# Designs tried in a protein design chat: VH-VL binders against Rho GTPase-activating protein gacD (gacD). Part 3

Target 1, 185 residues: Rho GTPase-activating protein gacD (gacD), of Dictyostelium discoideum (Social amoeba) (q54f80r185to369)
Amino acid sequence: APFSSATLSFINIFKIITALKKTNAIETEGLFRVNGNAESVRSLWLMLNNVQEAIPVDGNSSAHDLAGLLKLYLRESKFPLVPLELFTSPAVPATIDEARVFVEEKLPTENVRVLSYLIEYLEQVSLKSSINKMNPIGLGVCFAPNILRSVNTNPSNPQFQVHMTNIQSHCNFITLLIENRLKIF
Short names: E, the ipSAE of ESMFold2; O, the ipSAE of OpenDDE; V2, 0.75 times the mean of E and O plus 0.25 times the DockQ between their complexes.

## First folded at step 2 (VH-VL)

Design b7 (from a5 with heavy chain D100Y Y101W W103D A105G; framework fv_barzolvolimab)
Fold by ESMFold2-Fast, scan of step 2:
Structure b7 (fold): chain C 185 residues (1-185), chain A 120 residues (1-120), chain B 107 residues (1-107)
Amino acid sequence: as target 1 above (185 residues)
Amino acid sequence: QVQLVQSGAEVKKPGASVKLSCKASGYTFTDYYINWVRQAPGKGLEWIARINPNSGGTYYNEKFKGRATLTADKSTSTAYMQLSSLRSEDTAVYFCARSYWEDLGYFDVWGQGTTVTVSS
Amino acid sequence: DIVMTQSPSSLSASVGDRVTITCKASQGISNYVAWYQQKPGKAPKALIYAASSLQSGVPDRFTGSGSGTDFTLTISSLQPEDFADYFCQQYNSYPYTFGGGTKVEIK
């Protein structure tokens, strides 16, 4: 399929988040936790490569399907949004200052642009947690495996094994970004 | 026609490694994930891992992490699974099967299976 | 891991019978369920995906139903070629998991 080698791009993240905003997804309970319909998400994935402007949204559009598309796009991109290889230790940044330094000095500029825009939306989602029941911790759990991935897929590589054992620190890192966006980006 | 053709039967000693192949034809190899599933004699099906042939991206069942290694060769449309530190409990028929898109697919096409026997 | 509990483990039936096999997930999996048929010495063959969608080329006597945690495969009028093992599978989350299987035998 056209998306099997998709490179992560700002325009595609923008299209998906714009569609989510049009469906008023932030008021949907369990957004990003509740799965969409598999066939619908696959159709949206195929359509994403064939639309030049916006993902069409109407009264039948599902917020859960668009949420699934966002996670799928992050997960399937050839190079991850935040490559685990950018960390020199098994743990990722755990403080605001460490995260700011990481974003300023280690993460490539285009990745910062995409990550900043994504985290801004996740912050907006978390601010409606009384309605959607998704707080920064829940969003960290949903997004960390899709955002922080290794470019090295060989499980016999020691670096790969070390990173795979630190999943909780990955979740905490995404939560930190959501809670402190203005101090980091 | 779409098909997956697997390598022939293997007999190994405990502690050895085995490398199985799965050759795809009749479709664009990089558009589908390749999954590996095993079935011990008289038992059910157990999912081992999957690979995205386009990116090389893998996901392993925790039970097999560190022992199973998946690779794919785009030039020959062939997926491989290496299983190391073999035990008698690894005696099974090993299948490859394709799925479309991670988390959205079921296994619509299966290889014929490769019998692996581990005996001392 | 999501546990798929399949019942019965075996059943005996005659040609023309209605056969029902059930599968229960240990947590909600929406409609991400497939059903497979396996004959001795052969690879499994897909029958149903997305809980209720019939795979191309599969006879319409096979129907799938259910959502959430409870799923059913029904064969409305059993044919001689339907004597086989049947397995459910969830593909909602990793690791993918299968039911224990149901052997459909000649009565």
Scores: ipSAE 0.000, ipTM 0.469, lowest interface PAE 14.6, mean pLDDT 85

Design f9 (framework fv_flanvotumab)
Fold by ESMFold2-Fast, scan of step 2:
Structure f9 (fold): chain C 185 residues (1-185), chain A 122 residues (1-122), chain B 108 residues (1-108)
Amino acid sequence: as target 1 above (185 residues)
Amino acid sequence: QVQLVQSGSELKKPGASVKISCKASGYTFTSYAMNWVRQAPGQGLESMGWINTNTGNPTYAQGFTGRFVFSMDTSVSTAYLQISSLKAEDTAIYYCARGYDLEYWSDYFDYWGQGTLVTVSS
Amino acid sequence: EIVLTQSPATLSLSPGERATLSCRASQSVSDYLAWYQQKPGQAPRLLIYDASNRATGIPARFSGSGSGTDFTLTISSLEPEDFAVYYCQQYSDWPPYTFGQGTKLEIK
């Protein structure tokens, strides 16, 4: 099956977001936009694989590195959090009702759980936009390519090409989820 | 130390195909996105799209689908742009440019290739 | 799409003068704006990113300011090598990240 919770786990998303909360990352300007140090992010990725309880956080921990880890985890998961193939037409949900139906009827239960928790944190980030400069639109841009991915990565595939030309709608969909979380989940 | 070196100029007839290369050195190829930008004679810069060098997944701007293909070869740290069914309007200098961070769609471009002139004429 | 409009199209000044180049976005781009310099026959070079941060190796005479929809690139005292075309670029919302049409800075 292309859709599986085996490679994308709630506990790993929970660990990363908990570490972000411990660093007070929501008050960091450019959170998720400013990149972390590539070497540090990779070290955190290795640590995530063998940390049992929590990612250690202290006064020297970089919010940007932890933010990078979250995006890397979403991007590198074997099966995407929201496979593009679940959109049965080229149109992605554009309204609250369409998004709610998609979450209720199309997205697997474990993916809903992970997505719901992630969007809840992104909403919290957006509520501090006066400090961190990250609004729901900016967060949609940062997260859409990591959340909404094709299972088929062949650039010659017509289905893949159709999805790749619809980037604006992908970003809009994530923004919609952030702005209307309680009406959708 | 960071360098992007592009292949040489091409003169093609309408309907032909061309494949442009962009060889990266001085950094880890898979840590940064590779962007493609074109500049028609006397015109400004136009973004064509980018390729995620870690996943190999391309993203095309409106108007650059169908005839344009972004690809890469990690073993030689090289990105490629292929244009099929060339038209006179494709005459331009094509640049590759390094994106700031692979984890974003694309960002500002900190290093650029020298450009490849593609001339399409009968 | 977000449209970037640069003004003036051409700016004629002498070495030693201050140059002020404007870039206006059709909608807010927050601070997600970069400035590039392009000399004839050469690839563009990054000058400023995130509206006001100077790229490595760029002289202190270059500075960027602004946020939202109105941005400015300032060159405090022009050197002969500064006469070039300057482009702004937004990377705020959806790709493709659009460029302005450019401002040509030329010797008076």
Scores: ipSAE 0.000, ipTM 0.479, lowest interface PAE 11.3, mean pLDDT 83

Design m13 (framework fv_masavibart)
Fold by ESMFold2-Fast, scan of step 2:
Structure m13 (fold): chain C 185 residues (1-185), chain A 125 residues (1-125), chain B 110 residues (1-110)
Amino acid sequence: as target 1 above (185 residues)
Amino acid sequence: QVQLVESGGGVVQPGRSLRLSCAASGFTFSSYAMYWVRQAPGKGLEWVAVISYDGSNKYYADSVKGRFTISRDNSKNTLYLQMNSLRTEDTAVYYCARDTSPYYWEGSLDYFDYWGQGTLVTVSS
Amino acid sequence: QSALTQPASVSGSPGQSITISCTGTSSDVGGYNYVSWYQQHPGKAPKLMIYDVSNRPSGVSNRFSGSKSGNTASLTISGLQSEDEADYYCSSYTSSYTYVFGGGTKLTVL
């Protein structure tokens, strides 16, 4: 089944992260790196877009399925959380000061709200890295392709190609946000 | 049954280009991230590149970055590796391999659950 | 040099058990439980034997087992058979969120 390209919303991110917290997902090894069941993730995705219910969680709920849902929601949303077109040059912020300026001056207010809440949860995940094995570098790799996307997906577009070849800088940016959340937001 | 069949290998001069293909069958190709892994004669395995299920994200080993381009055509169930500015150290058997996880890509490597039989690329003058 | 250290060769007799080591650092083998082992017969593609340190794919004999202690992962093959003669490669997750391979170990049966 096809997935809806709904606009990113705080309430949906909140619902997914709340479900992750209810399953004690932060103590799950490989959280966000180990993939969930594709059928289950698809089912959860349809529930978010077609039913206004909180995500039900119980003893059979998979932390990996809920983690997969969060990444899928970010990836499939109509507009990316951080559009690559917001960068003035192909360079992604690489310092705390550059990241703070980007968040304050370039990123729309609602996107800042969503990103801030997401990064707060990822910081909490990284604080349990001795158990879950997910440090800020690992989380950066898991989330950069889902957060930092172009609104223009034409592979022949030179701007799109430049961003695709800079994937490491995208990963480093998300890692920077996780490690320095309070200094940036 | 999952099958991956590589083609396009051959003998090329240093500095030239070559394009490899990998024809996939027996699974929903558009749902899986795909890899290229190479093995120089008598040497070990080296990861080369990865591409997400939809082609939107790509990641390369430092040794090939800026010279090789991974791409895919989900309508043809085919994976590609465009190799430019070839060097003698690029001589290897090139394998395509499937990621374990459908619909999901982190830019990181999972483990390789299915491999093709490989295609030999020889870069020599 | 390979990022992960394996012995170049190991040998055993039919029916014996052998162990192949794979040594890294706290940034790969020691830091994560994402070690995989691959078997490669001459002229053939690698085959996944073990993933995530100790898990076996469907169809892989239970004579193959994996473990890890500190910075060293181990592949153990019990009840050694002639068809086990092959090259074995370990692979591990890294703190830079990539995978690295070991140099490979040639297993000889007798």
Scores: ipSAE 0.013, ipTM 0.535, lowest interface PAE 8.2, mean pLDDT 82

Design m14 (framework fv_masavibart)
Fold by ESMFold2-Fast, scan of step 2:
Structure m14 (fold): chain C 185 residues (1-185), chain A 124 residues (1-124), chain B 110 residues (1-110)
Amino acid sequence: as target 1 above (185 residues)
Amino acid sequence: QVQLVESGGGVVQPGRSLRLSCAASGFTFSSYAMYWVRQAPGKGLEWVAVISYDGSNKYYADSVKGRFTISRDNSKNTLYLQMNSLRTEDTAVYYCARDIPEYWSGDLYAFDIWGQGTLVTVSS
Amino acid sequence: QSALTQPASVSGSPGQSITISCTGTSSDVGGYNYVSWYQQHPGKAPKLMIYDVSNRPSGVSNRFSGSKSGNTASLTISGLQSEDEADYYCSSYTSSYTYVFGGGTKLTVL
């Protein structure tokens, strides 16, 4: 196997988003909000580790399953796309300037590349909100817990509690990135 | 047609147990988080418990934690609430309700579809 | 227990607009965009009117709208009709992975 599902890969994000584009997923109501079939999503996730260059899609492919795959891949990667431990001061970027500084100075270059590409697709989804009913706020809710994760999974740790009490600020951060992509990246 | 039908309510003495059931039809039950919400006679709504689509995550109101257990059988499209150590203040109409489809394991949107309720009266 | 704060009652005449407020804290209404509103007629189960602050389920009249500013969410009913007479409850997700309801508002259509 040339790659591992335990680590984030630009190629895998690219493959999943390409499959979403091929199924015209952006015109699907509740995209990323409506849960796909868990068994189908897991099967697709296992397929990502094969040597094939593209996820096979056809007229019967579920947009919700592919959307679930994207969220699952972000959630199950060994290292989060945006580690919560990088939010020190300011704790969570709340303005365009704060987000730009975070992306430029705190987030590793490869993580910026993956995040930039992902946010670009989410912006495209939000621009079709009249059809898919997904606005930047809704997308922030869907993606924040999958993108922003702690490397510390112990709930009794005080730092974990601080991050958990700030869930809304995490959602707001992703929404800010979607609404202001060109000013931040 | 989406339907939730509750059963198992009745009159019970304090300290006893009762199990409520909620039969779901008209939708893919296994794709939705499910809730129990109660309403004491003449009072407002109080959330009781939630269970994720696959049964792996459960959360409870502080007032029932340690006494009530929410569970589901996706093969039977049925939601359950096991109520132990019942108190007079547990007297209420108990509603089951369906969430909007869960897009993350901890995400809980709203109480989308409600059953008609089943009355539980705890009296000595 | 202290629920989200709603006015106990509100009244209006047919054709008017009324607004019901729902005030919480930064750990519920102010902290999350998971505010929902429910309509309950006497003897009936509640019906979802608004979810995620401002979204309407299919089948709910566009006369119903929701908004939020800081720690306060609002339900506005325009073009008030006699069938709108009911109890209205707000609800919010909390920082403890729980839900809390408002105390309820009785809407009387005169």
Scores: ipSAE 0.000, ipTM 0.462, lowest interface PAE 12.9, mean pLDDT 82

Design m18 (from a3 with heavy chain D99S T100E Y102W W103Y E104D G105E D107G; framework fv_masavibart)
Fold by ESMFold2-Fast, scan of step 2:
Structure m18 (fold): chain C 185 residues (1-185), chain A 122 residues (1-122), chain B 110 residues (1-110)
Amino acid sequence: as target 1 above (185 residues)
Amino acid sequence: QVQLVESGGGVVQPGRSLRLSCAASGFTFSSYAMYWVRQAPGKGLEWVAVISYDGSNKYYADSVKGRFTISRDNSKNTLYLQMNSLRTEDTAVYYCARSEPWYDELGYFDYWGQGTLVTVSS
Amino acid sequence: QSALTQPASVSGSPGQSITISCTGTSSDVGGYNYVSWYQQHPGKAPKLMIYDVSNRPSGVSNRFSGSKSGNTASLTISGLQSEDEADYYCSSYTSSYTYVFGGGTKLTVL
């Protein structure tokens, strides 16, 4: 694989979002939807996993490349930020109260910390939707499959099929978190 | 030279199932996100599904959610679309297509196969 | 299923320029800079000609150019050649974060 498994960490999410803030990425049209350059994203990925220091940002830095890095990092993490197995009972949270209970009682503390920080940034992005054209629904579509993942991808597994039929509810869940962050976290 | 070859299409009754395959060659298949796109006779193209390069992420059009499953076997350079509970509205030529940029499942369609016809009729 | 409006056909003579329009709404073509164009010869696979309104992939002739004004994107082919005879499809990103395609335009080089 071009990317080996990586440990999801708050510090790496922090580094990537800090770099996005330094590039004023929130005013970039199609942020998280428009693709970065594949070679540049790979170079950033290798740098992120090797260097302890902050991601260097200069006049050549692309907001789309950094946005791509964030999604890639979430996707390639060895353990998903929000494991789909946590939703086998009950179904995916659909209300503010259900989401708050999930965050308080089901999601591990470090995952809550990472998710909270990520959602805070996505809320900031959505508040600039008149410029960047990215609303909470669109951000839900871009992020749900990178955040909400199953450890088991066997197509014969009944739970795998249940997850496949619930893709819209996964997107809606992330949208709910963005729109109601202060009531949930 | 990128080549994508679809197979598995045919005539099927409503409510039945079909599995489509797409054989890829001429590029590192395991590095690219892949799409299924369909075209109903006389109509425009409609995106159906996408799968990330390693199979960990999948997205579906609302019209096929809960009925279609996209999967891949990187050891065989093959993409699949399992189509269940078929409806007459699913009648179309089904194309597989490659994502660009390669790592992003929401990219644009840079290479396409020739398509395979699925006809759902009673 | 197609939400974008293209003329069913367009024609021109060798050496002429032609333009194919692709009209949507403020929720797709008018709202975003993510329009792509695809060429399909009879019996052949579609080929990407233009992406993100006006960008050409490597290997696509500079006779092909893309533009957008308001809710209408345009593909212009200058110096028409017989090999340009094909069906052309536009596609746009939408406010629902999916893609929508046009119905296609048959270009005839007379």
Scores: ipSAE 0.000, ipTM 0.467, lowest interface PAE 12.2, mean pLDDT 83

Design m19 (from a3 with heavy chain S31D N57E K58T, light chain Y99W; framework fv_masavibart; at its last look DockQ between E and O 0.03; V2 from the best seeds 0.00; counts 0 for: pae O 9.0 > 2, placed apart)
Fold by ESMFold2, look of step 3:
Structure m19 (fold): chain C 185 residues (1-185), chain A 122 residues (1-122), chain B 110 residues (1-110)
Amino acid sequence: as target 1 above (185 residues)
Amino acid sequence: QVQLVESGGGVVQPGRSLRLSCAASGFTFSDYAMYWVRQAPGKGLEWVAVISYDGSETYYADSVKGRFTISRDNSKNTLYLQMNSLRTEDTAVYYCARDTPYWEGLDYFDYWGQGTLVTVSS
Amino acid sequence: QSALTQPASVSGSPGQSITISCTGTSSDVGGYNYVSWYQQHPGKAPKLMIYDVSNRPSGVSNRFSGSKSGNTASLTISGLQSEDEADYYCSSYTSSYTWVFGGGTKLTVL
């Protein structure tokens, strides 16, 4: 990858979500489900190397391209936002209480801040589901593979992801976070 | 336009080897995992092999494991299938196929080549 | 893994709707939402019609729709046209990191 990130950055998540907000992306049907233009997404990703520059929101960036950028950024981080290795004991949280304990006691503080900010935006998207057709379950499906990854996972296509064997429980976990954000965070 | 063009098919005897190529154009080849899928005459589709976008990981159908080798050269935008110890049941049209960029959801084969025919006959 | 089960053939008249089934197991169709459908005309390469169970790629007619219930996925084609006559294959990701195809369904437009 041209951009090697050793650390998931709150600044870069903030830049991408700010660009999504400035374009009113939440009104876009299929946001996060419909693919952006791969070449445009890659170009935007390369621009993240410059922390001082805002992501362009002129006529060259579509909502789907910015959505793809967010997914690519989460996929390309060397350390996943939520490492699957943290689920060895206990298993993937399935209840609000289990999720709250996980974010309070297991997930590193910086990861919690990034995750909370991301889930807050996904909650906002889901509140507009009558327009954008993206409810918490749909968003969970789109984001689980990019948020929940093994530390040892090569950022290849999904066939090469170690955690694919439990994908439904991973989707359910992200859905739970979106639906219950205020009770968990 | 996205294009995939297979070549290297032909008639060979059982036990021989053949190497297929797939030339890619119109997209950033190194962002995509690539597949070989085959179709015996009058039969359905059968997945053969897959290679990751950077070539670091490969997987094979049990029917070809140990005999076939998938590889790629990202500098030449080319996918390869080395087929050794060919058998009559390997007779098929061989397609190369592209999936989504590696950061999108689960892969599906959105672009296919026109195929190259391999006939294994004595 | 084993092939997904599709009917060998289906037929319909122009303007009608038909549905093609694709039955797998909890290790593929039932366990994942990674089902795709391909259309193949004679002598031609397959073309992607549906991905992720129900999504249409850009340029595919809204006459094609997909769904899933339990271990069975379905492709529905409404408003049949003569150009729809083709073979149709479903495909699914599996728990063993592989892809499996259905045996194919020949659609005849009468």
Scores: ipSAE 0.057, ipTM 0.599, lowest interface PAE 6.2, mean pLDDT 84
Fold by ESMFold2-Fast, scan of step 2:
Structure m19 (fold): chain C 185 residues (1-185), chain A 122 residues (1-122), chain B 110 residues (1-110)
Amino acid sequence: as target 1 above (185 residues)
Amino acid sequence: QVQLVESGGGVVQPGRSLRLSCAASGFTFSDYAMYWVRQAPGKGLEWVAVISYDGSETYYADSVKGRFTISRDNSKNTLYLQMNSLRTEDTAVYYCARDTPYWEGLDYFDYWGQGTLVTVSS
Amino acid sequence: QSALTQPASVSGSPGQSITISCTGTSSDVGGYNYVSWYQQHPGKAPKLMIYDVSNRPSGVSNRFSGSKSGNTASLTISGLQSEDEADYYCSSYTSSYTWVFGGGTKLTVL
């Protein structure tokens, strides 16, 4: 299907989040907000395609680099986790009921599985906000551009340009999912 | 270690053209969107243009749209600004600036070059 | 294009705290959490001091902090030092991948 999660593997999301858990990333201040080292993140991304086992982590592993890897993986997937083209009317879901209908009726089943697992981790991160300083709003800002993307990269396409002007509503949608995970998924 | 070096500034007459270059070193140039920002003498900063990490997308300030063209050559680690139909109000120091890595999204002006002066005068 | 509104100047004495405001609209400062602050010494290039409203880059003193309420972002400098004397600019994402800067604030340290 055009909105398939085939290139966005549950196994790879699982590997990255498992590595984050092994580094106790959840207690790292500014997790997903503070950038990792770009060269290190790129190296991890290249390695991810060749690793059949768990991502190796040790005492020198950076939580910020692994956080950057998660965002890069979402960004580089051939088909986005949440294609902007699936938002029709009323555009971006803004309520719990709208979001529930969207994941039940519009988003492909494999994409729901990946998104559900990702949002579960982001909820866990937000529950440690007293330590990591990352609330659902902050996480929405960090993840929306990497989760919510157009499959059409032609800037002259009217739909692509409309989606580029709705950045705040995209951030709010991710925040809504984090704050209301159990009511939506 | 990160360096951005602008060049190509000078004195030109109104209506003429000038091309600016920004040579990048100390980082993987192709991972970053790049900006041009200008500052008129004694005035504030004004964003001019941005180009995506792969050169596929460009955006311009309304004041330069249709006259200026931003481009890049990732094989040479170089950013360009082609300035056509120059006006006296284009007189400014032009800064090259680096964004965050492309997977972090277009966001802020992370690192700046030293600038190059463009004077448009008859 | 219009700039974000900053006071033209602020002043303080060594050891004091000062705050610089940056006021926009719901389509820039109020609409996004993409506010950054830059320090510029005379004859030098700007330096990033704060990004995404309140985050500090590596190497920036914890004396610098940022915040936002509605359409107004603020930069606060505590424990003011002579080297803080500079021009300060805010910037915000607007829409369609465009950015706007504030008019700038000259900080004078007595």
Scores: ipSAE 0.092, ipTM 0.668, lowest interface PAE 5.1, mean pLDDT 86
Fold by OpenDDE, look of step 3:
Structure m19 (fold): chain C 185 residues (1-185), chain A 122 residues (1-122), chain B 110 residues (1-110)
Amino acid sequence: as target 1 above (185 residues)
Amino acid sequence: QVQLVESGGGVVQPGRSLRLSCAASGFTFSDYAMYWVRQAPGKGLEWVAVISYDGSETYYADSVKGRFTISRDNSKNTLYLQMNSLRTEDTAVYYCARDTPYWEGLDYFDYWGQGTLVTVSS
Amino acid sequence: QSALTQPASVSGSPGQSITISCTGTSSDVGGYNYVSWYQQHPGKAPKLMIYDVSNRPSGVSNRFSGSKSGNTASLTISGLQSEDEADYYCSSYTSSYTWVFGGGTKLTVL
């Protein structure tokens, strides 16, 4: 369904990132910051479920649309990639060691797989920041709200309130992962 | 069992308004996107509008855009179609149809109501 | 949002196989595997017969099958029976985030 919440899967993330790679999206200024066309992104969303191997792309494919698809997929997943409920303290990991412990002991194995793969690509994007203007800080801002979410998105949920009040720490966490991927994963 | 029952159809003059309802039962209404599809007498099916499971998004056919409004009340398991500025070409049997659950990626109309007739004539 | 192209009518004898075509564009039938087929008897609501080009819902006879090549989807009915006499409509998602139906095909069982 066009309004469906996707089941988070490595395969779909792989398809999207593969498409981003094929279009050389990494050299697109403002990648993941600049919004794609909403209708195009939604069309891609439906296409994603119809594609067996790869999202068809060509020279005219919009990097921003594909980028939008990736964010949408993360945001619309039934279960968040990193559930806020996994944090036992109000504080999100702020050090390499805390992040490592979180990934090793708290996050489900499949989520770690997806997160690791995603962060690897974001690291690659950040390495081209001189071109695309997206450094780890900028990418953290773009992805933290999509990666870190409460299982229950009800505004009255305490975890939702925590998310809204501590958005900077969430962004810092994603930035930390991007900057220290090899030390954490 | 899944049931969809349309109501609110009737005879109206051009320019007037009419509101259709679709009562849903036998499933968790709030988990499904819903559609309106119409069929003019002796003609084919025409997609009219869609609304997301939580009502946050709506889309319309060009032929009704700006005149029709699709909405839903999940607490009442009811789908609505507000039809304004009706035209003679809006004359049709109007069906409500169910999509797939919001967690599935497939898209089709798996259940239909029996329809309600709307006649727009001078 | 032009309708998908279907033949106005097809006919066959009991026991035969018939095929109904549904032709669109790369923006609908050719662009996605979101093609569905619906059966409609006179005075009745449409019934889903095929979804996602070739899948059958529970309760639908295995005599019904679907396929797609390029911009053309096809519904095949094997072992034709008298109860199969009805109108058949194809449908597809479009790149404009809308849905489009075919013009419909009247199937007559001779």
Scores: ipSAE 0.009, ipTM 0.557, lowest interface PAE 9.0, mean pLDDT 88
ESMFold2 (binder alone), look of step 3: mean pLDDT 91; pTM 0.921

